# VH-VL binders against o74797, part 31

Target 1, 157 residues: o74797
Amino acid sequence: MGKFALNLNAELTGVKNLAPKDEESFYYAFKVQCSGCREIHDNAIEISRSETHSIPGSKGEANLIWTCKNCRKTCSFVIEGPFSPYNDSQETKKVLVLECRGCELVEFIPQGEWIANGAESNTLFDEIVLEDDWYDYDENASSEVSITNLEWSISKA
Short names: E, the ipSAE of ESMFold2; O, the ipSAE of OpenDDE; V2, 0.75 times the mean of E and O plus 0.25 times the DockQ between their complexes.

## First folded at step 17 (VH-VL; framework fv_zimberelimab)

Design v02 (at its last look DockQ between E and O 0.90; V2 from the best seeds 0.81)
Fold by ESMFold2, look of step 17:
Structure v02 (fold): chain C 157 residues (1-157), chain A 124 residues (1-124), chain B 110 residues (1-110)
Amino acid sequence: as target 1 above (157 residues)
Amino acid sequence: QLQLQESGPGLVKPSETLTLTCTVSGGSISSSSYYWVWIRQPPGKGLEWIGSIYYSGRTYYNPSLKSRVTVSVDTSKNQFSLKLNSVAATDTALYYCARYIGWQFVGDSYFDYWGQGTLVTVSS
Amino acid sequence: QSALTQPASVSGSPGQSITISCTGTSKDVGRYNYVSWYQQHPGKAPELMIYDVSNKPSGVSDRFSGSKSGNTASLTISGLQAEDEADYYCSSYAGRYTWVFGGGTKLTVL
């Protein structure tokens, strides 16, 4: 059993409160390594608060119950606490915590839609895609905005 | 031995709700390893995934249809159903039910059993 | 995510090899190795021919093979036979428990 932190460092220009667009239904994608056989799987798994499953032999629940294709060991993943909106441009900050049993998180893949606000204007940007650098224009601030140089990392609790 | 059979009306009026039922035989719909799926094929066109359901009741929908579609399961009858609201001529299609093997259970991902399909015509 | 792009038709003579392409995006075919191919004869339900890009289910001929490069998956049929004349569809996982299908390819054996 282990806790893993997802960390972000990104350059924010003209925006604040970077977060998943709809946290309840958002799917966090990770590549994982099975603790039993040490295989790193080429397809990422997906974990969402909207997915809840009873853990066998337990009163607890998990957001994903996953079986390693190679060795058939069963793993579970739980999202702990909320996503922390990212604001501190060019500083590494913990944004999400997960409890994983049977597997280790190796890589985060920032799929899906993200949301942010104009730093001064509060202009809503709710169709942000972070798989590449993101650029837009804030009409209310009459200025360009961006989220660039994204560095995702995973650390032990 | 596992068989899926679609049933429901062949003709539906515009603006009404299409309801189809898939009956599973030769196996149990209550399984932790499978999803139960609706797929359609408009005349002369390709396949379109509509939605899926896990036996616990959790659903997943094609975003283009999500506002109009509901999939449900009745484990006691070994059946699952499709409701598509506010139908139009463009909803005329051959409708299939199918079984899907989930990647989280075995590491593979595909549709292994299909029903024979049922033609639904939306007529003004 | 849009539908997968396949050629509308392909043809070949008995004994030849042909390849059917299936082009998606970096969010489906390019991201996941959950690509499958289905054969559909007229009036019949689709049947699984290839799963997970290149794997064959039991009972599918060795003449069928699958591959992927970048955002494009390919189905290759060698030693064409008259019975191979059918429609072929690709499918890809598209994340968040969603699926996309190709528009289909009509294979004609001359």
Scores: ipSAE 0.692, ipTM 0.863, lowest interface PAE 1.3, mean pLDDT 91
Fold by OpenDDE, look of step 17:
Structure v02 (fold): chain C 157 residues (1-157), chain A 124 residues (1-124), chain B 110 residues (1-110)
Amino acid sequence: as target 1 above (157 residues)
Amino acid sequence: QLQLQESGPGLVKPSETLTLTCTVSGGSISSSSYYWVWIRQPPGKGLEWIGSIYYSGRTYYNPSLKSRVTVSVDTSKNQFSLKLNSVAATDTALYYCARYIGWQFVGDSYFDYWGQGTLVTVSS
Amino acid sequence: QSALTQPASVSGSPGQSITISCTGTSKDVGRYNYVSWYQQHPGKAPELMIYDVSNKPSGVSDRFSGSKSGNTASLTISGLQAEDEADYYCSSYAGRYTWVFGGGTKLTVL
């Protein structure tokens, strides 16, 4: 019943412009809490900007329409604005905003592949997995690169 | 009762395109509560998900087949189809169409209705 | 996508209880409770036996049960009967509207 922000804090070493791979078709995964029954669901929902669904009883559209298995309340999710590439190492930054009706975002699951560029070389790293700390080597910069100490948080936008 | 029936050529030559159609009866393919799916099973082997389509035309493909697969839907005919390009002998399989229950709608994820399957042999 | 790991075969005598394991990863079986099991008799299409790890569709015998721990789901068939002889496949949601199947298990009733 409001707007939520996805925030990221991470230590970037030798990389910049951390963002989802193919952001338009990227599926953002969240654990959600139903505003009806207040149950936090074990399975994360997945929201993509490329998805569009008609909101029941409304002229509006959402990226995801989800029904709570417990109380059958319907929730709608809309991604508002593009993902903001993360560049501010060790600072918490708002990277995504979503409008959620009927549910609240509780936790972000950083699944999928992400991309980043070498800070100096601009080398594209396009197979980054962020479920854990990520380490690689920038051949062009002759230096180790990493994304570590990732902290995802949800706040009201 | 819902029924799914696969149809199409049982023989396809290598490098050609395999085309199958699934005809749905006893229910509308235009339902917003389901996805429609293609699954195949090579002889004597296991099941492999190929792709899915929503009534709106939104498609989802197995990454291993994505470059060769196209799934389409024709709501006016209550059908959805599979096209697999550049087929090889390894594409020989029993092809099933099925209905998928989406986690968005009921909170579950499974394939509840299946066609009887149609054998497609890739041979010169 | 790699298949979920199932034993190639299991066997049991009538009346016994057998269990078929289905091992995935933290990205599928370990991540979602969207594991389903299908029974396939020779020359027949697969039939849904278990969904969401442990739920049974109407019409499915209560002899069939499912569970999950970590990255491994299990199908248990109690009171084994001759008619249970079939191939069994597990399936799991794998995220981003993708699904994976197990390699299948041939169950022989001795």
Scores: ipSAE 0.882, ipTM 0.944, lowest interface PAE 0.6, mean pLDDT 96
ESMFold2 (binder alone), look of step 17: mean pLDDT 89; pTM 0.894

Design v03 (at its last look DockQ between E and O 0.87; V2 from the best seeds 0.00; counts 0 for: pae E 2.02 > 2)
Fold by OpenDDE, look of step 17:
Structure v03 (fold): chain C 157 residues (1-157), chain A 124 residues (1-124), chain B 110 residues (1-110)
Amino acid sequence: as target 1 above (157 residues)
Amino acid sequence: QLQLQESGPGLVKPSETLTLTCTVSGGSISSSSYYWVWIRQPPGKGLEWIGHIYYSGRTYYNPSLKSRVTVSVDTSKNQFSLKLNSVAATDTALYYCARYIGWQFTGDSYFDYWGQGTLVTVSS
Amino acid sequence: QSALTQPASVSGSPGQSITISCTGTSKDVGRYNYVSWYQQHPGKAPELMIYDVSNKPSGVSDRFSGSKSGNTASLTISGLQAEDEADYYCSSYAGRYTWVFGGGTKLTVL
């Protein structure tokens, strides 16, 4: 049906290169709306680059094949391109693009662990959880670091 | 009627590898609608999810066991297997194989068919 | 993965109603409706009693019901019978194709 973009706006303090930990195996979670019955699924779906599934009746492959519980429509999801590390504090940036057939992305659930580097020290922070504001301390830079006011949005790509 | 049956040695020495096989009958393991899961239960203790496998060979493991666990599938034999390396006494348990309903297929997720379990004792 | 929290034991008299709680986190029970309950009699394999928080498989008694609020799922057994004496385990999808079980609850029918 179309391509969707995941956008991020966040305030970065003392960190840079915000990205999923182990991006290849990272599971991106989205709430989806079925284009058939227009129902929004209560549970988020999870999509990973490491997953590959044959699309029924097609020569194509998808990272996820999902069936709507309500109308039984089948949806396919493909992650296109790499995650773009987020560096532009307080600016909305496109960080990921997905092709979706049969469904629409409506909400991103920032689950899992994320990574970032100290802006000055390049210290690796590899246990970042973004479900809430994140705070830590950069020992090498002797400064507090944080990721706050996270706003995730979905748009047409 | 779907049936699952665990098989393998009931005794394994410490540091060795535990190997179990689950034989599925009454249904095909090559179904695209199911995962095949291993779950264990130490004597007198609770259940622990080990991992599960898709017929394509895609595996998912408990993070606490990931480094020691390998699950494999043999569609030609309608079987899937568990290997657990470097076993210790704490790995003594009743090991179950089961069928897992994936949320992507049905919109629900649960373990519906279970084997009877096979006891594996780790002892020198 | 830490286990979901269940009471170690519960008891009730025949005919009574009892509830077993299963407390997780916002990342499992609180996030997904993929909570299931299993009954295990001594020397037997677990049996699915409830799935997707409140759904019952065919053949399961209407005396069993499930619910969820926040990070806590609950199994209620009404009209308690002697045959209900067993261990009960909750389980929840925990994201990223992983699962977690509760510690189990021993139900005694007095």
Scores: ipSAE 0.889, ipTM 0.948, lowest interface PAE 0.5, mean pLDDT 96
Fold by ESMFold2, look of step 17:
Structure v03 (fold): chain C 157 residues (1-157), chain A 124 residues (1-124), chain B 110 residues (1-110)
Amino acid sequence: as target 1 above (157 residues)
Amino acid sequence: QLQLQESGPGLVKPSETLTLTCTVSGGSISSSSYYWVWIRQPPGKGLEWIGHIYYSGRTYYNPSLKSRVTVSVDTSKNQFSLKLNSVAATDTALYYCARYIGWQFTGDSYFDYWGQGTLVTVSS
Amino acid sequence: QSALTQPASVSGSPGQSITISCTGTSKDVGRYNYVSWYQQHPGKAPELMIYDVSNKPSGVSDRFSGSKSGNTASLTISGLQAEDEADYYCSSYAGRYTWVFGGGTKLTVL
């Protein structure tokens, strides 16, 4: 039964409060490794707070129940607590915690839409894509903004 | 062998509600590893996923249709249904029901059994 | 319009090999190895031919094979036979429990 922290280090220019656009329905994508057979699967799995599934043989619930294709071991994933909006430019900070049973998280893939605000203007940016560096213009601050040099990491929590 | 059969009206008037039912035979709709799916094909166009349902009642919908669509399941009759509200001419299509094998339950992902489809025309 | 692009038609002579393409994006075909191919003869239900890019269900001929490169998946039929004449559809998982489909390809055996 392991807790895993998702950590982010990114260079923020002119923006604050980087977070998933709609966290309740956001799908976090992870590459996973089965603890039973150690296989790392080709496809990332997707975990969302909006998904609730009964854990077999337990009274508990999980956000994803996943079966390893290689060894058929059943794994469960629970998102614990909210996503912490990222503000500490160029510092590694824990942004999300997950409890995983039977599998380990090995890589985060920042797909989907992200949201942030202009640092001083509060201009809304709600169609941010983080698969590469992101650049835009803050009309209310008359300044270019960016989110660059993203480094996602996973650690034992 | 598992078979799926669509049933429902072939003609629906604009602004009315389209209701289709899929009857599953040769297997149980109550399975932990499958979803039950509605897919349509407008004339001369590609296929469009409408939505699917797990036997417990959990649903997933195409965001473009979510405000108008309801998918439901009746495990006692081994059936699942599509309700599409406020139809327009653009909802004219061949409607299929299908079984989806979920990547979360089996490690594979595909639609393995399909109905033959039923044509629904939206016209005054 | 479909999210996956297939040629409207392809043709070949008996015994030849043909390939049907299915082009998507970096958010579907390019991201996931959940690509499937379906064969549909007139008046019949679609039938699964290939899943997970290249896997065949039991009973599907070795003449059918699937592959993927970048954002494009391909169905190849070798040793073309008259009974292969049908419509062929591709599909891909597109994340967030959504799917995208192709518009279909009519295969004609000459």
Scores: ipSAE 0.590, ipTM 0.832, lowest interface PAE 2.0, mean pLDDT 90
ESMFold2 (binder alone), look of step 17: mean pLDDT 90; pTM 0.895

Design v04 (at its last look DockQ between E and O 0.91; V2 from the best seeds 0.79)
Fold by ESMFold2, look of step 17:
Structure v04 (fold): chain C 157 residues (1-157), chain A 124 residues (1-124), chain B 110 residues (1-110)
Amino acid sequence: as target 1 above (157 residues)
Amino acid sequence: QLQLQESGPGLVKPSETLTLTCTVSGGSISSSSYYWVWIRQPPGKGLEWIGSIYYSGRTYYNPSLKSRVTVSVDTSKNQFSLKLNSVAATDTALYYCARYIGWQFTGDSWFDYWGQGTLVTVSS
Amino acid sequence: QSALTQPASVSGSPGQSITISCTGTSKDVGRYNYVSWYQQHPGKAPELMIYDVSNKPSGVSDRFSGSKSGNTASLTISGLQAEDEADYYCSSYAGKYTWVFGGGTKLTVL
């Protein structure tokens, strides 16, 4: 059992409020390690607030119920609280908390679309892809913008 | 053994709503380890995933069809259904129901049981 | 959104080996090891031949094998036989509990 924090450190140029595009339907992708057999699963699992599933043998619910292919241990994942929009360029900040039972989060994969605003212009950027550095142009500010040097980390909360 | 059988009208007029039902026998639709799926095949063309449903009612849809499609489940009848709104000639196809094993339940993923298909023609 | 790309047809003589390609993107075939292959004879429902890229269900001949490299998966049929003449479809998980299929490949045994 444990609470895990997802942390981000990135260099923001000309943008603010980096967050998932649609938080309620966003799928967070993680590589995981089973606590039972210690196998690291080679496909990422996907966790979303939009998913609600009953935990076997319990009255509780989770956002994902997942069974380890290797040892068949059942794991559960709960997203706790909102995603905290990232603003502190080049500082490591906690952006998401998850409670995981039966396995540990090993690696975050920033799939999907992200959203941010121009730092001074509030120009909307809602098709941001973060699997690599992101660059664009803010027409309202007449300047280039970017999100670079992304470092995602996972810590015990 | 598990069997899936599609049923519904063979002919639907343009702009109307197509409704198909899949009856599951030899197993329970309420199994927590499977998704129930609609797939179609237009004449002479490839397969197209339409959407899936978990027995709790949670649905997943092909983005290209999402605005017109509804999938539902009736666990008391061991059935699930497809509703496709505003049909056109391009919706003429052989419609299959299938069972899907999701990666979250076994670590493996495929469509392991298929119905025999039911032909739906959209024509006035 | 995008279908997986397969050749429209391939052909081979009895006893030969043939390979059918299935090209997707970095968001499906390239990202996940959830690629399946289905064989469809005329008038029949599709039948699973390969799952998880390379695994064979019970009852599927050892002549069938699967692999992938990058964004392209491949089905290989060795020792080609007349009964292998059929349509072949690949499918891949595409994230967020969605699936895509290839357009199909007609295999002709000459």
Scores: ipSAE 0.630, ipTM 0.853, lowest interface PAE 1.8, mean pLDDT 91
Fold by OpenDDE, look of step 17:
Structure v04 (fold): chain C 157 residues (1-157), chain A 124 residues (1-124), chain B 110 residues (1-110)
Amino acid sequence: as target 1 above (157 residues)
Amino acid sequence: QLQLQESGPGLVKPSETLTLTCTVSGGSISSSSYYWVWIRQPPGKGLEWIGSIYYSGRTYYNPSLKSRVTVSVDTSKNQFSLKLNSVAATDTALYYCARYIGWQFTGDSWFDYWGQGTLVTVSS
Amino acid sequence: QSALTQPASVSGSPGQSITISCTGTSKDVGRYNYVSWYQQHPGKAPELMIYDVSNKPSGVSDRFSGSKSGNTASLTISGLQAEDEADYYCSSYAGKYTWVFGGGTKLTVL
């Protein structure tokens, strides 16, 4: 019933422009709470910008229409705006905004592959997994790179 | 009751395109509550998910087959189809069409209705 | 997508209870509760026996039950009967609207 922001705080070492790989088709995973019955569902939902669905009883469209298993309330999710690449190491930044009706976002699950560039070399790292700290080596910069201490948070936008 | 029926050539030559159609009866393919799926099973082997399609035309493919697979839907005929390009002997299989219930709709996810399957042999 | 790991075969005598394991990864079985089990008799299409780890469709015998722990789902068949002899496949949602199946298990009723 409002807009939610996905926020990221991470320590970037030697990399910049952290973003989802193929953002248009990227599936953002969230644990959600039904506004009807207030149940937090175990399985995360997956929302992609490339998905489009008609909202029941409305002329509008959403990236995901989801029905609560418990109370059968219908929720709609719309990704608003592009993902904002993360560059501000150790600062909390808003990276994505979603409009959610009928449900609330509770937790972000950073599944999937992400990309980043070497801070100096611009080398593309396109197989970054952020479920844990990520470490690699920038051959062009002859330096270790890493993304660590990732903190994802949800706030009202 | 819902019924799914596969149809198409039972024999395809190597390098050619395998084309199958699934005809759905007893229910509308234009339902927003389901996905329509192709699954195959090589003789004596296990099941492999090929791809899914939503009534809107949105498709999802097995990454291992993505480059060769096209699934389409024809709502006017209540059918959906599979095209598999550049077939090889390893594509010989019993091909099933099935209905898939998505987690978005029910909170659960499974394949509930299956066709009887159609055997496609890839041979010169 | 790699197949989920199932034992190639299991056997039991009538009246016994057997369990078929289905081992995936933290990205499929371990991540989602969308594990389903299918029974396939020779020359027949697979039939849904269990969905969402432990739920049974209407018409499925209560002798069939499902569970999951970590990356491993399990199908238990109690009170084995001759008609239970079949191949059994597990399946799991694997994210991004993709699915993966197990390699299948042949159940022999001795």
Scores: ipSAE 0.861, ipTM 0.938, lowest interface PAE 0.6, mean pLDDT 96
ESMFold2 (binder alone), look of step 17: mean pLDDT 88; pTM 0.867

Design v05 (at its last fold request DockQ between E and O 0.88; V2 from the best seeds 0.85)
Fold by OpenDDE, fold request of step 20:
Structure v05 (fold): chain C 157 residues (1-157), chain A 124 residues (1-124), chain B 110 residues (1-110)
Amino acid sequence: as target 1 above (157 residues)
Amino acid sequence: QLQLQESGPGLVKPSETLTLTCTVSGGSISSSSYYWVWIRQPPGKGLEWIGSIYYSGRTYYNPSLKSRVTVSVDTSKNQFSLKLNSVAATDTALYYCARYIGWQFTGDSYFDYWGQGTLVTVSS
Amino acid sequence: QSALTQPASVSGSPGQSITISCTGTSKDVGRYNYVSWYQQHPGKAPELMIYDVSNKPSGVSDRFSGSKSGNTASLTISGLQAEDEADYYCSSYAGRYNWVFGGGTKLTVL
């Protein structure tokens, strides 16, 4: 229970402003550990800023209400602020903060599509997939671009 | 005994809007534990998910159909509906409504109850 | 979303065991344990046979079993019976509240 930070360390070559595509509707996927039974669930949960749910027993709202399959404990997840575009190549940066109650974030799954701009040309790359290293070519800059050695980590915020 | 029943016209002209309604009986559509789904099956082909709706009105659509699809829910009638705009021959299919068990609630993901399906033919 | 890949048809004799494969990608079958199987007899709606890769709903014969390895899920029907002749479809959660289905497999009992 508490606030968690998603951190990113990646090598950016020729690109900048790495961020989720359509961040408002982007689904952030996390593996979670139930604080009740301590089970780590194999299937990642998905949290989007566009989702809003009433928290049972509270007047508050969350982006996701999730029930542990094992012990039936209810967890709530709230994305605190916007994703912070990643620009600091090879530096670990906090890119997202979430408030989690009842569960802990264990692992981030970088699913979905991401966007970035050519570092020099500002060309928009809007179909970036980060499950693996990403490579492309910036025609405007006449140079190869890539996002590699991605390391996602979760820490207490 | 939960039952789902599709209803609507079996024939739609090209470029028109296909409208179907699913009537749910034997259970409340206002349950927070389920999603309500439209799935179609072209003749002799496989199944295709069209869209889903939560009782709150939150919708999710197949990206390939998103621009043409609208799913709505009427809790007072225990119904949810499908509208598919600008239909073409390729939209000819058996259309099913179904109930989906959400992973958020149970940790599982499947469609447990289906309607009998209604054939919609797109023809001039 | 691209459909999951199933063999067009499989056949077996009564009493035999057959397996139907369902191949997806690392974004669906390979990512989630949310694979389900449906049986569809001619003129009927699909019926849930397996969910969550290997779980059976109540009322489903223990002759049906499911498994998954990598990006491929499998439905096994043991002790094949005449009534098993039907079309079988796999489905998988594909993330972001999307679902994909297989193209279907026609099972013929010889």
Scores: ipSAE 0.910, ipTM 0.953, lowest interface PAE 0.5, mean pLDDT 96
Fold by ESMFold2, fold request of step 20:
Structure v05 (fold): chain C 157 residues (1-157), chain A 124 residues (1-124), chain B 110 residues (1-110)
Amino acid sequence: as target 1 above (157 residues)
Amino acid sequence: QLQLQESGPGLVKPSETLTLTCTVSGGSISSSSYYWVWIRQPPGKGLEWIGSIYYSGRTYYNPSLKSRVTVSVDTSKNQFSLKLNSVAATDTALYYCARYIGWQFTGDSYFDYWGQGTLVTVSS
Amino acid sequence: QSALTQPASVSGSPGQSITISCTGTSKDVGRYNYVSWYQQHPGKAPELMIYDVSNKPSGVSDRFSGSKSGNTASLTISGLQAEDEADYYCSSYAGRYNWVFGGGTKLTVL
């Protein structure tokens, strides 16, 4: 239980402000481990600000309420604050905070579309896919751009 | 036992709005573990997911249909409905309502009950 | 939008085993283990035969089995019987509470 930080370290070439394309509707995918039975589940869960559910027995709400298939304990997930755009190439930085009760985040899977700008040109790149290294060309800067060597990690906040 | 039954017009004119209703019997639509779903099958084609609704009113739509689709629920009548605007001949299909179990509730995810289907023809 | 690819038809003689393939992408079949198979007899609603790749609901014969490798799921029917003649559809979760279905496979028992 408690707060967890999602951290990113990536090599940025020619781009800045890496973030989810539409933060409100974005689905963050995580593999999780139940704190009760220690099972690590095959399917990743998905957490989005666009999902809001009442926490059982509470006045509070969560972005996902999830039941462990193995032991049937209920977990809840809350996204805390905004995604922090990533800019510090090759430095590990906290980009997202989640409050998790009943289970632990094990692995982030960078599904979905991401957005960034050309570092000097401000050229918009809004169809970035990060499941592998990303390469493109900045027409306004006449140079190649990339996001490579992505390392996602999870720590206790 | 749980049963789902579609009802609505069999014939709709182009550019008009199609409205279908699914009546749930033998169980409650106000369940925290299920989604209520519309699926269609055009003649000679496979199945296409249209949209889903949770009893709280939260909806999910096929991106290709999202601009024209509204799904709603009436818990007092144990019913949910499909509204499809601006229909064309390509909307001719057999329309099913179904129940879907969400992965967050049990760890499993599938469509376990289906209605018998209702044919809707879009024609002048 | 990704459609799941199934062969249009398969056939087999009584007692044989047959396999129906369902090929998707890394965003659906290759990503999630929420793959299901449905049997549809003419004029009837689809009926669940396999869920979560390989699980069978109560009452479904052990002659039916499911598996997955990479982006391709498979339904195998052993000991083929006349009553197995039907259309078969696969489905997969595609993320963000979205679903995709296959085009269907007509199974003919010779």
Scores: ipSAE 0.782, ipTM 0.897, lowest interface PAE 1.0, mean pLDDT 92
ESMFold2, look of step 17: ipSAE 0.759; ipTM 0.889
ESMFold2 (binder alone), look of step 17: mean pLDDT 90; pTM 0.890
OpenDDE, look of step 17: ipSAE 0.884; ipTM 0.944
ESMFold2, look of step 18: ipSAE 0.717; ipTM 0.876
ESMFold2 (binder alone), look of step 18: mean pLDDT 89; pTM 0.881
OpenDDE, look of step 18: ipSAE 0.882; ipTM 0.942
ESMFold2, fold request of step 20: ipSAE 0.751, 0.724; ipTM 0.893, 0.868
ESMFold2 (binder alone), fold request of step 20: mean pLDDT 90, 89, 90; pTM 0.888, 0.872, 0.880
OpenDDE, fold request of step 20: ipSAE 0.908, 0.907; ipTM 0.952, 0.952

